# Designs tried in a protein design chat: VH-VL binders against Exosome complex component CSL4 homolog (exos-1). Part 15

Target 1, 208 residues: Exosome complex component CSL4 homolog (exos-1), of Caenorhabditis elegans (q9xxd2)
Amino acid sequence: MLAETLVAPGDKVLDAIGEYRMGKGLYEANRRIFASVAGFVNVYGFRDKSDNLVQVIEVRRSEDQLDNELLPFHGAIVTAKVMAVGLRFAKCDIISIGDKVYKKRFSALLPKKKLRPLEPELSEPFKNFVRPNDYILAKVCEDAEIKDKFVLSIAEDELGVVLCRGRFGEPMQKVDWNTVVSTRTGKTEPRKMAKVPQKCTLPTQSVA
Below, E stands for the ipSAE of ESMFold2; O stands for the ipSAE of OpenDDE; V2 stands for 0.75 times the mean of E and O plus 0.25 times the DockQ between their complexes.

## First folded at step 4 (VH-VL)

Design q5 (framework fv_dalutrafusp; at its last look DockQ between E and O 0.06; V2 from the best seeds 0.00; counts 0 for: pae E 6.2 > 2, placed apart)
Fold by ESMFold2-Fast, scan of step 4:
Order: structure tokens, then C-alpha cells, then sequence
Structure q5 (fold): chain C 208 residues (1-208), chain A 121 residues (1-121), chain B 107 residues (1-107)
């Protein structure tokens, strides 16, 4: 299930928590993740105690959506939906800022030059990084060419695609930083995936 | 005056090379894309490809990728469309057009007058 | 590639008539659809962009609507100077593609 998707209690959201930290409105049963409340699925990033950017998946009640409470600002981490991929820019709609979900979308541009760190050999097409309808974690930034629109970057390792769909609308699963696989067909597609901190098991969690 | 001015009509034989031009004036040439559109006699419009003069980045329609070369010279604000070996099927009107990629929509807002290319044996 | 289909291929109408042209995309293109006017012997001219936005300097009798796969272009009151071929064009994905054109003539 993706952001903007309405769910009812008991609906399956994910086949496994995988790359997400579980937020509110969800519960786990038989390793699968289900909605515990009626609402919509949301993904956002927050910095943990160690300053690692963590992806959180949650279900928000419809009445909790905000109508422009906090505008996107320089340096903010936002969740955005890729609407169309152009020649130098992808057009995106900003969906949320941190744990606050907007009721109204904000238009933004994702420049090709902000898809990855600048390097002499960059010749790959835009579709190897993001595609229309992908959901991304991005940083709001400034660009000398763009004065009247929000500008996004996914160049940092912690940023990139967090949710995407295959040809049949099926969820795609992350394989590594640049590859996803269809949960339906088993075929792979390139994407610039947001890096998630590796889960660790502390020795003190082990019991005799 | 904001305009695109194209080179004059050409009459060529199959196998000959050709380079036609599109000269921009009245705006920042390196801030916009220049696209090329073909119109065969009595037919509709076909997009061939596009160039960003600021860095010479190009994007071609697959049908035209191996048939033509699009280039630009920033020093004289001129874009080019070039064939190494013309075919009779290249007979057409060729338009250059400015593409605006920072607006709400993506579109061709300024067009050259066209260059008629006739290729006959 | 995204295919664009226009209907009708040609039409004849009287001055003052409402003229409607439709355009269908083979897949969803959101609102990335443009309409161009081409008079005989002239270059195309942009009339409508982003499905429904009127280009500066274009008369208000021209309008566009639609999203996804189905789009409509309307001339609310046909004038003699509107005799031309009209083309839709998608800019959602490369290669950019045009409809086949609709020739508008006066009776």
C-alpha cells in the first residue's frame, strides 16, 4: 500500500517491515504489517538519537491531515510523490514534512543534477533514479536557476525512493541502493533507494 | 525581438550531407532547450530530438537517433540539425522550437519559420 | 511510445459555431498535453499548455480540458482567422508525440 491509500483496521500494509521503522496505527502479525486504525498510509523521515535518518511507516486517521500548518523550508526532509520526469527536472508534489502530512500538495522540482553527487561519468537516464508515481524522501534546497518553486535533492545516501510500484501496481521490494524487484514478476528495475540504517541486535536483548 | 530564424530552403541529392541552422535572439540561448520537429509533405508533426545549449545535453526520438545529429554553438546562439547521408524520405519541412522546462507545463512556445529540405534523384 | 489519437481528422463549421476536437493518449499523461495551431504555410503556434492553460496573447475563445487519457480542445465561437490544422502533443514522456491533426475549415 502507498501514501494516499485509504485503509481499514485489519488491512495488510506490508508483507514485512523491512526497511521501515513501524510508526502509529500499525501492528505486526505473522511477520506481516496490518493497519490497526482507519486512515491513510504515510511514510516520513526523522533523525534518531544517533542522527541517522530513519524511514517511518504509519497509518494516520483522515481527520489528522493538515491544511498548510507548516510550509516546506530550506533543509527540511520531506516526503514527495514524483508526478512526471522531464529532461532536466522531475516534477513532484510534496506530501508531508517530517511527521506532518499536508492536506494540500505543494509543487516542487527535482533537478537531474541533484539525483546523486556530481561526477564526470554521469550519463545514466533519469528513469534509473526515479520514475513517475514513486514516493521519495528528499531535502528541500535552493537552486540558482529556480527562485519561485520548491527544489528537492535526493543526492545524499539517506535520501531517495521509499515506495514504488511495478507495471501491475504491485509493491516493489528493495534489493540494494540502486535496485528494486517486483513482488509479482521477480523482475528488477533500477531506482536510487533511500538508505536505511542496518538493524542491530544488542547482546542485552538475548535471554537465557 | 525574441525569435528563432532558420536557414533557407535546400535541394539535395540522396547520399549528400546537409547541416541546417536555427539562430536564436532576444533571450538567454543557454537557458532553454531547442527541439527539432519534422513535417513531411501533407503529413503531421514528428518530434526528432532536443538539445540544451548550456551543456550540449541531447535527447533523441529512437527513430531519429542514428539518422541525424543535433548540436549547438553557444558563441553564436545557433542550433543545428545535420545528416551525414540524405535519403529521399528526408524530404520535409523542418522546424526548430524553444522548449521551456521550468514552467508548470512542458511545451514549445517559440517556433522558427521552417526550413524546407527536398531530396530527389 | 505514447500514441496520440485525434478526432475528427477534419471538420467544417460556420462562423460563430462551437468547435470541439478530442485527443486520446494510449496511457495516462496526467495534464502534460499541449494544443498547437498551424495555418497553411506557417509554423505551429502554441495555444494551450498543461491541458487547460491559455498561452499569453491567445484569444479567450480557445480552451482546453481533460486529464489522464482524454482531452478536449474547444473554440467557443469560430472566427475566419481560426481556419487551420490543430495538433495535440504530449510532453509527459520522451519521445514527445503529436496527434495526427484536425483540419478546421469554414462552410
Amino acid sequence: as target 1 above (208 residues)
Amino acid sequence: EVQLVQSGAEVKKPGESLKISCKASGYSFTSYWIGWVRQMPGKGLEWMGIIYPGDSDTNYAGKFKDQVTISADKSISTAYLQWSSLKASDTAMYYCARFYDLSEGWYFDLWGQGTLVTVSS
Amino acid sequence: DIQMTQSPSSLSASVGDRVTITCRASQSISSYLNWYQQKPGKAPKLLIYAASSLQSGVPSRFSGSGSGTDFTFTISSLQPEDIATYYCQQSYSTPYTFGQGTKVEIK
Scores: ipSAE 0.670, ipTM 0.833, lowest interface PAE 1.3, mean pLDDT 87
Fold by ESMFold2, look of step 5:
Structure q5 (fold): chain C 208 residues (1-208), chain A 121 residues (1-121), chain B 107 residues (1-107)
Amino acid sequence: as target 1 above (208 residues)
Amino acid sequence: EVQLVQSGAEVKKPGESLKISCKASGYSFTSYWIGWVRQMPGKGLEWMGIIYPGDSDTNYAGKFKDQVTISADKSISTAYLQWSSLKASDTAMYYCARFYDLSEGWYFDLWGQGTLVTVSS
Amino acid sequence: DIQMTQSPSSLSASVGDRVTITCRASQSISSYLNWYQQKPGKAPKLLIYAASSLQSGVPSRFSGSGSGTDFTFTISSLQPEDIATYYCQQSYSTPYTFGQGTKVEIK
């Protein structure tokens, strides 16, 4: 499909969807595909987890790519929330880039090999570095095996946990860069802590 | 239907080799760990080890590390447990199970039916 | 390795009784504890994960509680089909060890 093809709402884009997955800015009527918004026809591809190419056709305004929100990019420093922790990676939601809080959250993965800068013999359990509901400062990076999600790293000393709470919702205090302590119980927990950067913004931040 | 189907019961002599199988169906085989659990006659469950079929990453319990080999063939969605030389003390029921690790709390959520291995002279 | 100790090793109770099984870890495992049921001649079945979360399709008479080192599994009203051996398992640190099991029988 032609990337420079400009359409208006109601314009026919395709006679049939074919092999494309239908993206944003399109609707189907009478087996034909129409634009629901003014903009340019765009086609992009990615490989799914089975290495199959998935092609998506969409209509997007050119200003969306250039204007409203800076998408996470390789090398960007982001604030993310840890949603779940597995043996190989943690699932995260990117909530901000620098000081710009996103209107939407972007799904991301934090691989085990991205927890420390020296990783050939990383023997500690993944959960000793981050845990669900932690907020982390991370760098967006590329991964040869992961194509359909953003990939994060906290390997650098300045990256890691910036906010965590204990089992009872209590604040945890830093003991050192690898340990926090419960303000309620006095018990310690391992974490990989980060320095507090001035550009980090959290989605739930009290303003009094 | 999401399931793990293990190979049938085996009767072997000491010193023989053996490879038992665990075939997965109904889910993405390469996206979940497969573990092996031993249950000796009249005894409890013992965690033997796990494999991530996507890249063959393995983790063994220390007592099993040099005693068995855990492997997977992702082209046929099958995990294996293998002995190069069986001993009478290997007589047990062997289960494979899918280990779910993408959330808080990690657990075996899907189990094979078990493979009884009997080793006697 | 983290050792998991269950108590009692066996018990016998009447239909309708409340049954309680305990599991103690040799070190803190936070809430990374699972409970499995194994009926005679069958493969184990997950009942509870993360100490207290009930697996889909598991009857509500089963429950779990605890954190740290001490955990409790409860059957609120024992049924005939609950004859089984119950195992706890920690998933905090490899190897993910099981308790020795608790055999539950009907009087």
Scores: ipSAE 0.018, ipTM 0.533, lowest interface PAE 6.2, mean pLDDT 80
Fold by OpenDDE, look of step 5:
Structure q5 (fold): chain C 208 residues (1-208), chain A 121 residues (1-121), chain B 107 residues (1-107)
Amino acid sequence: as target 1 above (208 residues)
Amino acid sequence: EVQLVQSGAEVKKPGESLKISCKASGYSFTSYWIGWVRQMPGKGLEWMGIIYPGDSDTNYAGKFKDQVTISADKSISTAYLQWSSLKASDTAMYYCARFYDLSEGWYFDLWGQGTLVTVSS
Amino acid sequence: DIQMTQSPSSLSASVGDRVTITCRASQSISSYLNWYQQKPGKAPKLLIYAASSLQSGVPSRFSGSGSGTDFTFTISSLQPEDIATYYCQQSYSTPYTFGQGTKVEIK
């Protein structure tokens, strides 16, 4: 059942390693096995020098997957939905790259340090930049502290929130690049808004 | 072995200062948040606050803001909870816990054994 | 702050019974809910995270379900060692508040 399962970075592959040896494309966290790369789960066996049967679990990239070109890559601009906001990271789902909507959502992390340029250090709370259910334009980037997961940045001026809703589900309107206002209550809230010259076409998958 | 070991029980008088400790072992201390949870006698769990030992970033619940100080010494993998002036109402069990935030969820997966603090005149 | 309300506050059941505890959030927390077990005189222990994910080493008789505002914790067959107080906790936004707890006893 594990064989030929398509996985993305951060996807859980096994609850425990069990009798398997870890092959390529996997990492262990909290005794669980996760994919570090996008690909297919493959299990193969061999006999060791002691004639014991060893089973290895790995994630392989399919050579035939033309679709690999559609996977998030470093430097790509993506549309993501903020799922939750923590203290150091926001959890996001990548929903599209450019005008291409993904069939599968890819989990990603948005670090607090990637909300603004590194200097000065952010003293403001995370919620002043993004909130859950916000849609953001973000760049896929690398982070030395976060391995084996997609990492997003909205540090550039052109990146940030492109769509957000208020507490009552009402649309929020941009006041400036750092502020939105509720169309229902007139109350303002802080957001890092993307400086997008053109109307950002959000994918039709309005997942409420 | 991955564990959190807290300092021993404390008996104090109102107005006294106190600092209790939580020593971590078996994992990278600077890579995980450490939180403190209060449990008054016969009562439920109360989230007090957390600290990231890597940079000493702290977050407090409003109820505990300015009432306590959470700190960490990464050189000895130890987190602290301290009071400048104890009150009788501070009598409780205090737990430290490791907060994991890189998985599918965010949770306290490792707990200390607790430190009982008794404040009485 | 997000308020977590558990129900019931206490319950007594027989060994082998199905036990159900509910937790309600004052606002949507998606699936960012954890369940902890605290046995008498012991520190809490994580049982369920992300509403329905079983922590490693936890018996399969424990389960969680729900999303948004309403969540359920279930013990499929109550065992003597399950005597404890159970707590839900939201991890959606700080402060990461707990429910008031549910004390589970055996008849």
Scores: ipSAE 0.063, ipTM 0.686, lowest interface PAE 3.3, mean pLDDT 88
ESMFold2 (binder alone), look of step 5: mean pLDDT 93; pTM 0.946

Design q6 (framework fv_dalutrafusp)
Fold by ESMFold2-Fast, scan of step 4:
Structure q6 (fold): chain C 208 residues (1-208), chain A 121 residues (1-121), chain B 107 residues (1-107)
Amino acid sequence: as target 1 above (208 residues)
Amino acid sequence: EVQLVQSGAEVKKPGESLKISCKASGYSFTSYWIGWVRQMPGKGLEWMGIIYPGDSDTNYAGKFKDQVTISADKSISTAYLQWSSLKASDTAMYYCARIYDYEGGYYFDYWGQGTLVTVSS
Amino acid sequence: DIQMTQSPSSLSASVGDRVTITCRASQSISSYLNWYQQKPGKAPKLLIYAASSLQSGVPSRFSGSGSGTDFTFTISSLQPEDIATYYCQQSYSTPYTFGQGTKVEIK
């Protein structure tokens, strides 16, 4: 089960915690991660005191959702779902900001020029970075060309795909910064994966 | 009015090079993507790739990336599709079309009349 | 790659008939689906974009619907000039793929 999935107590969320910090609504049993409450799976990020991006996975109860009190703002780290890939940008829906999940989705654009730091001869297609239905950690930014929508960037090493599915709906597992592998077929696919710093400790913690 | 006018039919031998053209008029050439679509005799449409003439950014279908080159010349509002060495399997009708980008998706709103390329010994 | 499958591959109908063509994507493409008409010896022409939006200048007898993986294209009252092959095309992810086409003929 992955982000935006409605779960019940006892449902399996992940086969292993990996690089995530375990948030609320989850518990670990036999090295697998399960939901301890009814709700939906959420992944969010925040910058710690050393400016390291920390990724947290949790289960949120539906009554804990925001009612648009805090809008996305420039510089904020948000979790977004990739809805569609176009020519110059991907259309995304902002799901949460930090540990606060929105009741209403906010439309945002992810420009191709904000997938990676500018490199004169880079001609890689969108599918090497993000694909439809991927969940990403992204930074809200400005774009002089886009006025009426939120604009996202995943160019920084710490940003990118946090959860994605294979062709059969199976979870994909991170191999490295640009590769995921199907938990069902063993085949690899390219993605720009959000990076966790080498010396960052990701403690596992049960729900109180 | 928007028009895309393609070069005339070509008859070539295997191994020869070829460059076909698509001349745009009636709009800002550098503000719209242009795509190329292949239709083999008796077959359906195949998307080959696209170019943004404003900065020459390209995106190819994997099948065509190493077979053809898409380019554009802003000074004469013309897009090109080029082969360095033709094969008999390149025999097809080739269309260029202007792309309208709509909020994460696109569609081909104006099409050229097509260029028939025949490659035979 | 996203595969687009149309049904039927061909159909024959009378003037005035309601004609329906379906298009199925191998994965969800939201509403990023276009429909094109191609008459013999001619270039394709855009009829419908974003699954259900009618292109300017296209007769209102043409319509589209659907989202996700299943889409339909309808001609509410077939006219002689509508005889053509119709193609769906997904614009959700590269490579942007077309269906195999549905040939519409008068019986």
Scores: ipSAE 0.000, ipTM 0.499, lowest interface PAE 11.1, mean pLDDT 82

Design s12 (from d12 with light chain S91D; framework fv_dalutrafusp)
Fold by ESMFold2-Fast, scan of step 4:
Parts: structure tokens; C-alpha cells; sequence
Structure s12 (fold): chain C 208 residues (1-208), chain A 120 residues (1-120), chain B 107 residues (1-107)
């Protein structure tokens, strides 16, 4: 299941929680994540007290959608769906801002130069970063104003793909910052994955 | 003047290799994409692929990906379209065109075309 | 790939007539649509970009409209020099595909 996709109680949302923090409307069984309520899957990010970007996955009821009460703004972290890939820009629809899902989608562009901070690698194809139907966490930029469209960036290390599917529609699991693996075939694909900086912690496993 | 000048007409036999050229002048060659468009006799326009000369980034239509190679030489402001082995079905007019892509993309400058005839 | 279908495939009209050509995309392309004019024996020329924006130097009798899947190109008063084949082209998703063309002739 992907963000914005309608689910019923008992529907499987993810094969593993991964980097996500579990929000409302979900439950875990056999380490898999299922919907506990009827609604739609939503993924959002927020900055915690230490300025770390936290990614939350949840199931929201349709009544929780916003109707243009809070427009995307410069610096905002939004969830967007990649609709199409062009030469220099990916075309995206903004789905939500924080924990609020828009009723109406906002058109946005994701420039190739804003996929990462390093310009020398501009020759890499979009498919190594994002693909059509991927859901991304992105920052709204106003560096270059484009009439009637928002400009997004995933260049910062914390931003990138949060949900994606493989060739057969199966969910993909994050392996690392640039790799996902098919839950059906075990084959890997490149993606620029969103990440949350972690504090240095002791291992929770030990060998007897 | 701002222009794209293409190489002259070619008459070839099936199996032969060919490389046609598109020379740009009057603008910054490395700041725009150069695309190739095919038009078979009596047919419409087909987008074949495109190159950004500044970094040699390419994008091909799937139909043409394994049939042609698009390249560019920055030192002489020239883009190329090449075949390793021509087929009769490659008979067509080939246009190069400058592609402006800055939110919306479009071909704003066109070469005069190169007619390629492949027959036995 | 996104398929672009134009209608009609050809038309004949008189000087001064209003000419309308339509272009349909197989999926939504927002406003990412261009219109080109190709006169016999010549390379194509850009007339309209972003569905409705007139290219600099192009006569105001040419206009475009539409969004999503259905687009219209209009010549408000056909002139003899407008005899040509007209093509739509989407720049929403690579490969950037053209319609099959509409041939405009004088009666």
C-alpha cells in the first residue's frame, strides 16, 4: 500500500517498519504493519527538538484532509508523489504537509540539480534517485520562482524516497541511503532514500 | 547568427554504418539540449533522443535506444547521430533541434534536416 | 509511452476561416504541450508552448488552450502562408512524443 492509497482494517501497509515511526491507525503483527482503521496511508515528516527529521507513517480518515487551509511554503517539508520524469525536472503532486493531507493536489517540480548537493553528478539519470509513483519527503524551495508551480528539493541527506513499489507492484524495503530491495524478488534498485539522523547508541543485541 | 547546420544527404546500403552531424553556432552549445527527430517519408515526427553537451547526459526513446547513438563534441559545437548497421527502415529525414528545458520544454531552433536513403 | 492523437488528420479550409485542431493525450499531461508548424519541404517551427503560450514572433491568430488530456489549437483567420502540417508534442514524460499531424490545405 502507498501513501494516499485507501485501506481497510487488516490491509497490509508495510512488510517492515524500517526507518519509520509508527503513527495512528496502524498495528504490528509478525513484524508486518497493518491498518487498524479505514482510511488512507499517509507519510509525513517533522523536526524534533534536536532538529532531526522524523518520518511517520499512519492511516488517516478522509475527514482529516485539508482544503487549502495551509498552502505549501518556502522551507516546508512536504510529502509528494512523483508523477512523471522529464529531462531536467520530475513532475510531482504535493500530497501533504506535516500531518495534514491536502484534499487538492498542488503541482510541483523536482529539478535534477536538486536531487543532491553535488553538481558534478548531474549526468546521473533520475531513475537512480526517484521513479514515477514514488512518494518522497521534500523541501519546498523558492530559489527560482516558477509560475503556478512549487519547486522541491531532496538534496539534503534527510530527504528522499519514503515509499516505492517494484515492477510487480510489491512494496520495496530500504537497505541503505541509495538502495531498496524487492520484497517479492529480492532484487535491488537504486533510490535516494530519506533518512533520519540517529544518536550514537549501544547495540541492543549481544552474543552469549 | 543562431543556427544549426546539418550534414548533407546520404545514400547507403543495408548493413553500412553512418554518422551524421549537426553543427551549432551563435549560442552557448553546452547550455542547451540537442535532440534528434525522425520523419519517415510521408509520415509524422518521431522523437528519437536528446543530449546535453555540457555533460553528455543522454535520453533515448525506447524504440531507438539500441539502434542509434547520440553524441556531441564540445570543442567544435557539433552533435552526432550514428548507426552501426543501417536498415531500409532507417530511410527518413533526420532533424536536429535545440531543446530549451527550464520547467517547460520545447524545440525552439531546428536544423535544415539530413535526408538518409537506405536501399539496395 | 504517452500517445498523442490529433483530430482531424487533414482538413481543407478557405482563407479567412477559423481552423481548429485537437490533440488528445493517453494520460494527463497537465499543461506540458507544444504546437509546431511544418511547411512543405521545411523544418518544423515552434508556435505554442505550455499549452497556451505564444512563441515570440508568432502571429496572434494562432492560439492554444486546454489541460490534462484534451488540447485545442486554433487559427482564428486562415492565411495562405498557414498551409502546413501541424503537430502537438508533450514534454511531460520522456520520451517526448508527437501527435501524428494535421495537414491544413486551402480549398
Amino acid sequence: as target 1 above (208 residues)
Amino acid sequence: EVQLVQSGAEVKKPGESLKISCKASGYSFTSYWIGWVRQMPGKGLEWMGIIYPGDSDTNYAGKFKDQVTISADKSISTAYLQWSSLKASDTAMYYCARFYDDSYGYFDLWGQGTLVTVSS
Amino acid sequence: DIQMTQSPSSLSASVGDRVTITCRASQSISSYLNWYQQKPGKAPKLLIYAASSLQSGVPSRFSGSGSGTDFTFTISSLQPEDIATYYCQQDYSTPYTFGQGTKVEIK
Scores: ipSAE 0.530, ipTM 0.785, lowest interface PAE 1.9, mean pLDDT 85

Design s15 (from d12 with light chain T94L; framework fv_dalutrafusp)
Fold by ESMFold2-Fast, scan of step 4:
Structure s15 (fold): chain C 208 residues (1-208), chain A 120 residues (1-120), chain B 107 residues (1-107)
Amino acid sequence: as target 1 above (208 residues)
Amino acid sequence: EVQLVQSGAEVKKPGESLKISCKASGYSFTSYWIGWVRQMPGKGLEWMGIIYPGDSDTNYAGKFKDQVTISADKSISTAYLQWSSLKASDTAMYYCARFYDDSYGYFDLWGQGTLVTVSS
Amino acid sequence: DIQMTQSPSSLSASVGDRVTITCRASQSISSYLNWYQQKPGKAPKLLIYAASSLQSGVPSRFSGSGSGTDFTFTISSLQPEDIATYYCQQSYSLPYTFGQGTKVEIK
């Protein structure tokens, strides 16, 4: 099983939907987001008709998972979990591709040089961008120096951390592109947060 | 010849400062990490920390972060491990080792070791 | 921190014997495990990296296997020059950690 955050109907998933689009298995009550089914929380992204990368949060049942039939491919947007950080590479497990969740995880590397766009190698530590157990939205890419492994990038503004926990396991809430705040302690931590693009048209339309 | 050559043995008293060296030759010093490993008498290996000489980026094992400083001088291809105030418990063999990070990561070249004895 | 536990702590074997040492990680480290040999009075030497890859110049009697949490190191036919202490080391997560070592002696 791929269960990372197990929920039951009625469990609170988020204090507010924020920049996510609400997917399956969720409902809203008094601005808070709750699970409507039993399963695990998942976040994924896709390019919409206007080429905007949108983030969707959902609760997925185990029977909706894929076997390893569709492999991650170059250019694909995937959801991955950060497993460990090293000197030049973070070790990640790919969880889903688009709206399809894998039963088995694929190992992948997140190089330090792919944390920001086309910059010289960063001297900042990984902890200012991602930490173990963070969930990230990332693009599968090729790297000539890395063979026989999937390589991820979060360098684009629309990529980065989509879900993370504080030291007590509490959800963290996005403050801005590089800051999250603990829902329990109120203390802030750095993260490279995935940005949701602004819509080009009015977000709300009334008919009368 | 590809090698790491460490400074000679040191005998010190508690409270004294010390800086030991690890000189690299035969390869691009700024293209590899240099780690420091402690071995107390009759004990196993313990990783202390590591430095990338190209930009002086460092990473320490938690228990050593406030006890030692790791540094490097690119102009003479030399890495250093230093203490501001030695304790008797610092008595150990100290190894420097080159770390090759090809995504797996491993220590492929080791210095001969520097024995540090701290006694009153 | 990831803890590495080796067994046995020491062993004695005869020349030509098959020697097996085990290493267990406190959490999954995939194949990010290295094996080092330290002969008496000498610095350590890398024998195996990435759980099973033999370092260039190292005799083929040395091998490694395993993944996840359980790993083995094998000397297929022990030679007198193999008297040493052997250490496993994980490079999956910082801080890097070593096993406590296995001392190999000849009878």
Scores: ipSAE 0.578, ipTM 0.816, lowest interface PAE 1.8, mean pLDDT 86

